VH-VL binders against Probable D-xylose utilization operon transcriptional repressor (gntR). Designs and how they scored, part 2

Target 1, 226 residues: Probable D-xylose utilization operon transcriptional repressor (gntR), of Paenarthrobacter nicotinovorans (Arthrobacter nicotinovorans) (q8gal4)
Amino acid sequence: MDATSKRLTRTTVASQVRDFIVMEIAQGRLPLGAPVREMEIAAQLGTSQTPVREAFRELAALGLLESRIHVGTRVRQLAEKDLVEAVPIRSALEGIAGRLAANNYHKHAEEVRGSFEAMKEVAEGGDRRVFAAASTTFHRSVVRAAENASLLRAWNALGIEVMTILAMASSDIPLDDAAESHRPIVDALEAGDPELAEHALTHHVAAYLPATAHSNGGVDAAVQAS

## First folded at step 1 (VH-VL)

Design dB8 (framework fv_daratumumab)
Fold by ESMFold2-Fast, scan of step 1:
Structure dB8 (fold): chain C 226 residues (1-226), chain A 122 residues (1-122), chain B 107 residues (1-107)
Amino acid sequence: as target 1 above (226 residues)
Amino acid sequence: EVQLLESGGGLVQPGGSLRLSCAVSGFTFSDYAMSWVRQAPGKGLEWVSAISGSGDYTYYADSVKGRFTISRDNSKNTLYLQMNSLRAEDTAVYFCAKEDYSSSWYEYFQHWGQGTLVTVSS
Amino acid sequence: EIVLTQSPATLSLSPGERATLSCRASQSVDSYLAWYQQKPGQAPRLLIYDASNRATGIPARFSGSGSGTDFTLTISSLEPEDFAVYYCQQYSNWPLTFGQGTKVEIK
């Protein structure tokens, strides 16, 4: 059976494999730098090798895995260079999103407030992987509230959830502090102030850079992920 | 030098059993996945079974699933294929085969044994 | 299972001629395809892996190309020792499968 039009929003086997590997890394069962073998993942999940290789390619493109000849595939360590490159881009995109979202907030307030409350609740539970997912959902809700499809596509291309999970696995920042650091964003959006919202998001995301990356000086936070 | 040497082949009646062995040398056995590949007289190659370096994961061709069991003894540097409920169609030369890289890259075969003949006939 | 179809079944050529062998997959195998040479009474010998990478010790006259479902093995100028049977094999999905083979024989 073929169709001339199709919706493709179903969870694929490849995406389930991706989620499994991400979870194993977040929980420490796949340590940073550890080898990951296609045959073992396929057998463990009861799937064929093709969706495993699709998941490996996606995770390698997102920078979570790396593949080298004679070494195979390994879990990548999050390097300072990756944050120095990605955070400024994320900061700029989310600043634009905040400015646009402030003008549309009344249409999206339930989703944004809901994701913020969910992030606070998850922080109380202490699970860093679950927090990373909740934080990513919050940021995505703000980008979605911008009502700009091109911006959302560009933001999605950065692999924010994967980077957030890796950063959370590598840090000891208290989750309560991480959650509360998002409050100024919500406050600016609720005030409907585009400049304040842009500033709140830009400064919040920029604070994820480690101190050594702030070449002009400034205040940094060791959150690094959200 | 990598060496693979199969043994255990012979003549068996339909419904019978045989166990093949493949003794290996020249590499760290536990680091490499291994396969059995067979070839019926005058016919092409057919992959039969594979086992991970640890021995924890196995795969089988549909034609042998439930009848054949692949295993390995890393302390003895030996790969095995236990063949039960043998059929005339299982008549073939059975090759032991190894990938070249000690990474997650496997399933193509740089090194092969000489093969051992299994004949299933009444 | 992924079915590999090799063509032609037999290729009759003279030494010095170019041989072109085809392997087609029933569904995409990306570049996860290998080529083997087998001479009578001998085990197969790996020629090409990852569709186009020549294995160690394999002469430069052997080359592989293609991706997805359509693959080619080329022998630029046949030597006497190249008259043999050639098999393609995919390792994109379980179970692993081989093509039925192409016999390259002397005219």
Scores: ipSAE 0.007, ipTM 0.480, lowest interface PAE 9.9, mean pLDDT 83

Design dC (framework fv_daratumumab)
Fold by ESMFold2-Fast, scan of step 1:
Structure dC (fold): chain C 226 residues (1-226), chain A 122 residues (1-122), chain B 107 residues (1-107)
Amino acid sequence: as target 1 above (226 residues)
Amino acid sequence: EVQLLESGGGLVQPGGSLRLSCAVSGFTFSSYWMSWVRQAPGKGLEWVSAISYSGGSTYYADSVKGRFTISRDNSKNTLYLQMNSLRAEDTAVYFCAKVSYDLWTGDYFDYWGQGTLVTVSS
Amino acid sequence: EIVLTQSPATLSLSPGERATLSCRASQSVYSYLAWYQQKPGQAPRLLIYDASNRATGIPARFSGSGSGTDFTLTISSLEPEDFAVYYCQQYSDWPYTFGQGTKVEIK
């Protein structure tokens, strides 16, 4: 007499399709603004349209793909206005994540420290795209440490890796300095101080705003009162 | 800052050819679709052509199909428009424009060059 | 192709007055409609995208509204620098098309 709700079995295939598309974007093989065709992905991966469509919907919700009527699906293109709009939201979400993660840090310390050390190692290689992926992995580890599934879903919707790539491209900061700028986040989490961790994440992320956005008031979320 | 700078305009005779260039800086050129938009003296804007990020897809207004060819060199951050079999009605300022994408919205032009004048006269 | 019709062709107003510009599409373009400002001898400048979103750096006196086939650009109080030609553009379907323009001129 149980009304069973079945998980779509093709969700496993859809997750593989999603991972494939994300990897293609991260490696630059599927560039920002590139068209993505359901039929081509289905043919390339040897699957049907349904799991591809499910993956496209998920990636659109994550902000990595966008679908427009009569034009089709594309990898999201970023403009300066996208950073001005997204960075304050990201700052707020990661601040919340830091606050929550500080209380759970002992359960996630190896992942967070490991991703921080990996980011420092990648910085020595000088590849800004690879660094963007490593930096995104670090921030995601902090959001995961918050142990809040809704927060992780909301954060994933912002297209953080693509945004980070654009921020690195627009930044004059050396990669070793960029990596080291994350140390206050790790220190705050290790101290188990929720307020300090929230402040460290909020301040760090706000620094990703472009210089032109700072001059027109887009930086107000980062301004500290005495 | 984003900058688009057109060049290559000038005076040409009907039936002649001309190649326009657009030098781009301030964004990752290879990641964005680009367009050419023209404006005849004293008249409105007319979309001419668009090219995908890789150059693999091109679109043209019916008025220029078969005569104009859009292309790009991503290694040089430069967009081109090869114009052949020019007619008096092709006389216009030609603008280079960046195509933007924004979730549900898409293909508006967020940045424009200053334009280059093409005059087709006899 | 989708035809965009702007009205009026010319709008003669004084500084401080409210300007209301219309753009009508021959078929639904949903919200895929942008507005541009062009001053003599200059390139067009993006004002509004997705019918109602102001582009970066555009003053609050500019606002857009509408969906489907009927769209409006409003300038709440005209400044001297606002006297220009305004174009709407649809990006719902190929080919991309522009309206014929509305000239806002000083009375």
Scores: ipSAE 0.000, ipTM 0.406, lowest interface PAE 17.3, mean pLDDT 82

Design dC1 (framework fv_daratumumab)
Fold by ESMFold2-Fast, scan of step 1:
Structure dC1 (fold): chain C 226 residues (1-226), chain A 118 residues (1-118), chain B 107 residues (1-107)
Amino acid sequence: as target 1 above (226 residues)
Amino acid sequence: EVQLLESGGGLVQPGGSLRLSCAVSGFTFSSYWMSWVRQAPGKGLEWVSAISYSGGSTYYADSVKGRFTISRDNSKNTLYLQMNSLRAEDTAVYFCAKGFTYSGLDYWGQGTLVTVSS
Amino acid sequence: EIVLTQSPATLSLSPGERATLSCRASQSVYSYLAWYQQKPGQAPRLLIYDASNRATGIPARFSGSGSGTDFTLTISSLEPEDFAVYYCQQYSDWPYTFGQGTKVEIK
């Protein structure tokens, strides 16, 4: 085979390997913190180690896998402190987004409503990976509706999709309940009420804090609805 | 509430065999690596063995390799340590421990005493 | 195997004093090091993981630092309940290994 043929074939297989690993993580079959071996994945998928290594490199760059010399590769596990630090920032950014988006909602209603309905549809199928992607798309649609490019860049820098994938992997929440929990956000945006939209986003995102974080109270009581 | 309870310890003669069990509750057992760690009377901690969430990968300290076998039954939420060809230096309290954050050990049982003596 | 050497073997201090415990690895363990506290008759308790991250419920007076081969556990102001034996553990390579422990005792 020539170099071009090898690269194209390898890239396609690596993409499929990446998608398989992400699915296994999101569905909880490949648990957070678990070791992942190139040889085991290659054997399971009936492929060589080359596309598996490429997939591992991509997933490590995304923050789903972590590689250590002599210990090997593991599924990344978010520490409680990571969520305690990131969730209040996300809540503040999405609260601002909701307030701004409510004023612009008529211009963005189709995208926001479409993303919400997509979440409900994928929840019926039970695929946690697809749900994680749909949930991330919904939140991004609200941030986009704010019509503030700096806000969108800041929000994208938080790695929301990776956090959502890892959260879905560690959660037993029924997906239909997860999807419906977003309805107050849509209702507030449709009402064109900036204050209500800010409160809906802030309250919704605050619910992503680990249960143990609530015992410490935190510095920002506005993030918590307790 | 996370609980780990070891059992199966006791007095055994050199060259004998013993099987330890660790019953767990309060977490999804099949999602975590598990370890056995021992402590001889008046001495420090010694890591003995670890097993992956599926049981597909096992690791051992050089002092026990070839004599001890770690295993798990995810349907029973139970971890095991089969100890063969026991020696006086295997006398220790054996702790069951849950893996967390890339194999740090976040929850431990109370331990079970194994005494190898004639 | 990676050998962890803890120093001092015994640290005699009074309540309110600062305790500084060292752990040295025979080769780099990067940041893959944990600290445990053990009280007489009890199982060990995880204090610090990944060299510097406090485990859930661990008081702020406990802090960890270091990377590579040299690590430190600091207790900023000793409370009566802190007098115990402390162990470091590496999980950079198989087999996993513990240090021999540092006993923090009342003067």
Scores: ipSAE 0.000, ipTM 0.400, lowest interface PAE 20.6, mean pLDDT 83

Design dC2 (framework fv_daratumumab)
Fold by ESMFold2-Fast, scan of step 1:
Structure dC2 (fold): chain C 226 residues (1-226), chain A 120 residues (1-120), chain B 107 residues (1-107)
Amino acid sequence: as target 1 above (226 residues)
Amino acid sequence: EVQLLESGGGLVQPGGSLRLSCAVSGFTFSSYWMSWVRQAPGKGLEWVSAISYSGGSTYYADSVKGRFTISRDNSKNTLYLQMNSLRAEDTAVYFCARDLSYETDYFDYWGQGTLVTVSS
Amino acid sequence: EIVLTQSPATLSLSPGERATLSCRASQSVYSYLAWYQQKPGQAPRLLIYDASNRATGIPARFSGSGSGTDFTLTISSLEPEDFAVYYCQQYSDWPYTFGQGTKVEIK
């Protein structure tokens, strides 16, 4: 065997290992903060350690796993402040993406509509992790349709997959409702309306903020005025 | 200071049993995988067994599979190796070693070892 | 299982000389290779991990290199305390395996 053949085979197995770990986290079988050991995962999946190690590195880069000397690897535990800080940035980036994508939609209509239909189909199956992946793919298709490489790089750096997985794992929202919540985005893009698309994306993403982080600080202004 | 201290070694007849212990201090024992590595007189190192954080996963070299059992008691900070059906070729110094869980699987700390002699 | 072969079996050198130790794997271990030093009557001590990273407290005269199947441990200028047996270990695939060792002895 040559090095190229081994590399291609190894990449495929590593991707499957990555997906398995993501699913365990999304479904709560691997809790936030829980330790994760390479040999344990390798034994569970009947594979060698090398593809598991590659998967761990990918997940650490994604922000799902955290490795520290003398502590080992564990599922990252995000503080509420991290989500409060990240969601407004994501909202702003996706709003810009929506505005630009509306002008380019005719070039990307198949990808965007296709990813939306795939998300609806996945929702019927009831698998929250598969839905999280489909949702992330949909949002990425919109950002890609903006045809702005710097924007896509900035969006990729934000760890959108992690945010989506955590939102799905922590939520009781029915998946069909979650899928349908994306319809206004598709409709705005198909209408080719940049302002409407920006509004649809910013409103949709901002809804991921915890209630306590809303603009009035979780306290009704009328109650404070009283 | 990290310390690993093995005990339980000694002279045993072929077919006999011994239980080795490794008492640990200076780190959070439950956060590390642990291994047993042996060295026959005048020979090199041979990995014997490994155990996960909780003891839920265990691994063995083919030469000891079915005869040796690795276990741990996190409440006592102690690692164990139960050795049954001992053979002359099991004669060795047995080291407990901390398996660095930081994506590596090399051994950063070792005990001084305990000698197991199987009379033949 | 992956077999590690170390060479030479014995190096006879004087203090101040450079020591070069080889470890060859029967199949690729990428960079998942560690080096240990063992003195008579003592436990092994970790020197190098991930082929080239020096462990905490290990003097700069120790260095590791290589990837895939061919690895080298170099001691740039031998000190009296460096005369010992050196072992390589792979952790690329299960089960873990060690080389047979290279003895560095005084001339």
Scores: ipSAE 0.000, ipTM 0.431, lowest interface PAE 14.8, mean pLDDT 82

Design dC3 (framework fv_daratumumab)
Fold by ESMFold2-Fast, scan of step 1:
Structure dC3 (fold): chain C 226 residues (1-226), chain A 121 residues (1-121), chain B 107 residues (1-107)
Amino acid sequence: as target 1 above (226 residues)
Amino acid sequence: EVQLLESGGGLVQPGGSLRLSCAVSGFTFSSYWMSWVRQAPGKGLEWVSAISYSGGSTYYADSVKGRFTISRDNSKNTLYLQMNSLRAEDTAVYFCAKDIPYYSGEDFDYWGQGTLVTVSS
Amino acid sequence: EIVLTQSPATLSLSPGERATLSCRASQSVYSYLAWYQQKPGQAPRLLIYDASNRATGIPARFSGSGSGTDFTLTISSLEPEDFAVYYCQQYSDWPYTFGQGTKVEIK
C-alpha cells in the first residue's frame, strides 16, 4: 500500500462511504434507530473497514449516527423532545429572516429563486438526500437575504441539513410536493410583504413538529414569546 | 433471550442437495448481517457464506461458490443455506451466526447450536 | 484470500499460569480481528473483537492486542473453564477466514 498526497481536493473512499450512508438514511432503507455495522457497509461498497470507520466517526460528529461501546453504532432518531425543542427555535429564526428578507428581496431575488428552482429540479430526480441539501441551501438563501450576520451564525449552529435528512427519512411526502410547499415563501418574499413572509416561514417550519405538538399553543406560543 | 436454531441437516449422497434453516429470535433479525460457518469433525472453523440485512448482498467461500446459495426471509426471521452438488468434504456441523464486529447488548450468543450434514455413499 | 496462522498448535499449561496465543495474517487486516473460544460439543463464543475490545460478559483476564499482521490473545491467569480451543478470525476482506486454532490443555 502506497501513501498518497492530499494536496488536491479529492473525493476520498471515506467521503463516498459517508455519502452512501446518508443516502440510505434519507431514502429510508437504513431505518432511524437501526444498528449500522462497519462490516455491512464495507461489504456493500466493496471496501475495507478503515474508510468505513472514518465515515462513521464523521457521521457521529454530525449527529446522524450515535455510537456506544458494546452497543455499537445506530442511526440517530429524532425524539419528539428534540423536535419540540429545536423546531420553535428554527421557526423563530427563519420567521425573523423572512421578515427582513422581504424588505431586501430585490437584492437577493436571483439567489433565492435560483435555489428554489434548483430544489424543484432535484425533486424530479427522486434523491431524498440531494433534496435535503437543496432544501437546506434554499432556507440558507432566505437567511442570507435577511442581511443579519448574527442571525446567519445562529441558524448555521442548528445543524439544519442533518435535521432535514432525518425528517425526510421519516416522511412519505413526494419530493415534488415537498419542493412546491416552499412556493408560498418565495411568493411572499417577491411581494415584499414582511408579515406574510414571516408567516410563510414559521408555518412551513412548524410542519416538522409531530402532530401531538401541532396545537395552536405550541409553535405560535414560542413565536409570540420570541 | 437471543436464540439461533439450525435445522435441515442429515445424511446425503455425494452430488445430492440439502437446505438448512436457521430460526432466529430475541433480536431484530432484519437489521443484521448473518453468516454460515461450518466445522468438519475434529477440524477447525471455516466461514461459508454471509448475507446482508436486506438480502441484496451475498458472499461465499471459494470452496462453495456456485454450489451453495444463502438467502433469508425477514418476515419469518429465518436464514437459509441451499446446498447443491454436495461433496464428502462438505461433511460438517453447520452453524448459523450473527455477524461481527460489534457486539449488541441484546445478544446472549452469536451462534446457534449447529446442525450436522454428512455426505457419504 | 487472507490466511491466518495460529501458534502454537497446542499449549499445555496449569491453572493460574498465563497463556499467550499468536495469530498472524498473510496480509494486513488492520484491527479487524476477532478471537473465539470453543469447548467440545459447543458453538464458538466471541471473546474479543476489533483486536482488543472485550465482548460483553467476557472476564477481564482475557485481553487482545496487535494490529496489521501480528495479533495476540492473552489469558492472564488460567481458570479451569478456560481450557478450550481458541480461534482467530479476520473480517477485513471477503472471504472471511479463521485460523486453524490453538488448543489450550491441562499440563
Scores: ipSAE 0.000, ipTM 0.388, lowest interface PAE 20.8, mean pLDDT 81

Design dC4 (framework fv_daratumumab)
Fold by ESMFold2-Fast, scan of step 1:
Structure dC4 (fold): chain C 226 residues (1-226), chain A 121 residues (1-121), chain B 107 residues (1-107)
Amino acid sequence: as target 1 above (226 residues)
Amino acid sequence: EVQLLESGGGLVQPGGSLRLSCAVSGFTFSSYWMSWVRQAPGKGLEWVSAISYSGGSTYYADSVKGRFTISRDNSKNTLYLQMNSLRAEDTAVYFCARGPIYSYLDAFDIWGQGTLVTVSS
Amino acid sequence: EIVLTQSPATLSLSPGERATLSCRASQSVYSYLAWYQQKPGQAPRLLIYDASNRATGIPARFSGSGSGTDFTLTISSLEPEDFAVYYCQQYSDWPYTFGQGTKVEIK
């Protein structure tokens, strides 16, 4: 028993609690907007409140849970306004990434193709949380292929995985359709055409807006501003 | 090399049925949404129906909803439109088109030659 | 549904002249607007997507502009092969809709 062994054991319990909550949210068993009680989760998992509280703080920092002074802790529910604000920024950043990545693709083809194939494989399993992680990994691989450290840092700051988890929890899109929707991005990068790749990424990401947001303002205003 | 070939059009009586097919070659069919767009003689373009990559999601114009069914067979690279309870106003050239959403353009970038459907007594 | 209104219905011009075609949407379609050219007996041909991007192989004389509800297709100097019907189309929301068309005819 040393400090390292204690820290790893303590971390894995809190991490397991975190993964459980994420899975419950992604699969719809813990509904968006629903109250979440530390004691209830602790009882359900047969653990003490301490690792549950640690998991709650981590998930709140990631934006998957939220605490309000008169409401308590709840599963975050992405409002239309949140997507209208975030999706245009993501679309712009990933469009830039696609344009840059098209010229570097030969150096990164294995990572990009590998993440695309992994996303298709996990889609067959039906686990929406695992799919959200695989989708996020694919998009990050494209951003990495841009070979622009500032772009990658900005993209990492957007909380893409959390937004993807919440979107998957709200969506009834078949996972095989969701995975296959990424093939035009791979095809554009393979073509080595920067404008086509930028377009493929921009439109793919813009499709994450809810249908009601497409009838209002949002993506176009942010994307066309630059 | 990229080609969309429609077939199945013809003359049919009001209330009758027709099945249109669109054979696809030259691209990864399963990666694209596909649509049917029609054009009545001397008139403009009207979007009719769209289908997702796997066929799990379908959309229809109000004018055909409940009467037309779009489907696809990715193993055969073929798109279909089953048209039932046909009306005189369904008379049009029916185009198979690639798109819209989750394609490179979100517009209809590749079109077939069209097949004529005439609904007349 | 989103209604697209094109104007004028017919534009009569001579080769070498500038053509300006308008498309107005009943509500914002952002930049999710395409332009197509159609000649008699032929399928439509994509000219412009995302309001201002030329499709592959489309000559530089074709340009698109606008966002929100007001869009323009410009042909800077008409060639004989440009006399055709032009359609705008929105893909901002379901159902996807087309304008009624503008016929560009030789004067």
Scores: ipSAE 0.000, ipTM 0.466, lowest interface PAE 13.8, mean pLDDT 83

Design dC5 (framework fv_daratumumab)
Fold by ESMFold2-Fast, scan of step 1:
Structure dC5 (fold): chain C 226 residues (1-226), chain A 124 residues (1-124), chain B 107 residues (1-107)
Amino acid sequence: as target 1 above (226 residues)
Amino acid sequence: EVQLLESGGGLVQPGGSLRLSCAVSGFTFSSYWMSWVRQAPGKGLEWVSAISYSGGSTYYADSVKGRFTISRDNSKNTLYLQMNSLRAEDTAVYFCAKGIEYLGSSYDYYFDYWGQGTLVTVSS
Amino acid sequence: EIVLTQSPATLSLSPGERATLSCRASQSVYSYLAWYQQKPGQAPRLLIYDASNRATGIPARFSGSGSGTDFTLTISSLEPEDFAVYYCQQYSDWPYTFGQGTKVEIK
């Protein structure tokens, strides 16, 4: 069962349709912004339209698809405005998480290291969707290490995995490089330095801002703009 | 509908080897952490090993490090435990256990489904 | 590693009585504690997770409480099928460890 779409458990066929669409998006065969038609997916998978419609509804709720009555269903594409608004919030939450996690790292070291190594292994396989899940798991392990339930709930509300899937689908960054970019976070946490950990998380997440926002002061400019 | 079925247990001499298998159905195997947990006759539960959904991260109890190897084949929905240099103290029922879904990701925190176990007896 | 100590080792009770089982951790595990039931010849069954959340399909007579180092599993009124061994497990820190078990047996 796809952990990010557990509510689709009401139909097993809908779950399979969901997984298929996510994979097509991650592999670039279903481009960002492309229209997606219920009948075409149903025909392609040899199923009826009901489970496809259920999958579309769930993926729209997750933010991977966007549906409007007159426009139809399309693969969502991240607008610059979406990143300018979301990245500063994520950066602030993960910075706080890093600071707190450094103080608790001995209790969570194996989970954080394990998630990092899993992300590196997945990167070698070249599957961008699986990498997006592994990357999200790593970041969540750091937030969990903060031992702050309110912070974890707020972070989970941001839809980080969906944004990561969409970002990976639009990027040609080598996955090995993407995985390795997380090493400074692990190093800072292992050092047990709260300020260094906060800086490592904040700087790493800020790199997700579009180049135009970076040239205008990065996170500070984005926070003021949003 | 979720089922875990262990096999490969049996009688082996000290220093010998066995390979356990756990065949899985009813969930997306490739999305979950999996573990082996053992129970010596008349004793309590002891966690033995865990493996990430991709197979890239493996963890072992100190008592089995260097002797046991956990692995998985996601294309066959099967979990494995290769046991080498077996000792009398390894005699136990070995359970396959499924990790949980927590906030969109799989973890080996605790176990929501277990197999019925397979007995490994190490005796001369 | 974190050591979990369960007490008592054995509870001898009659159907209809309340059972109270204790689990103590050698250091704080916060709320990261699960309880399992194991009947003879069977695999363990998850009862409680995160110290107090009842797993799907588990009857309301089972409840968990506690945080930090002291945890309790309560069975409000024992049914015949509840006579079993109960284990606690912590997942706060690696390696994840189990208690030695409490056997609930009929008088």
Scores: ipSAE 0.000, ipTM 0.409, lowest interface PAE 18.7, mean pLDDT 84

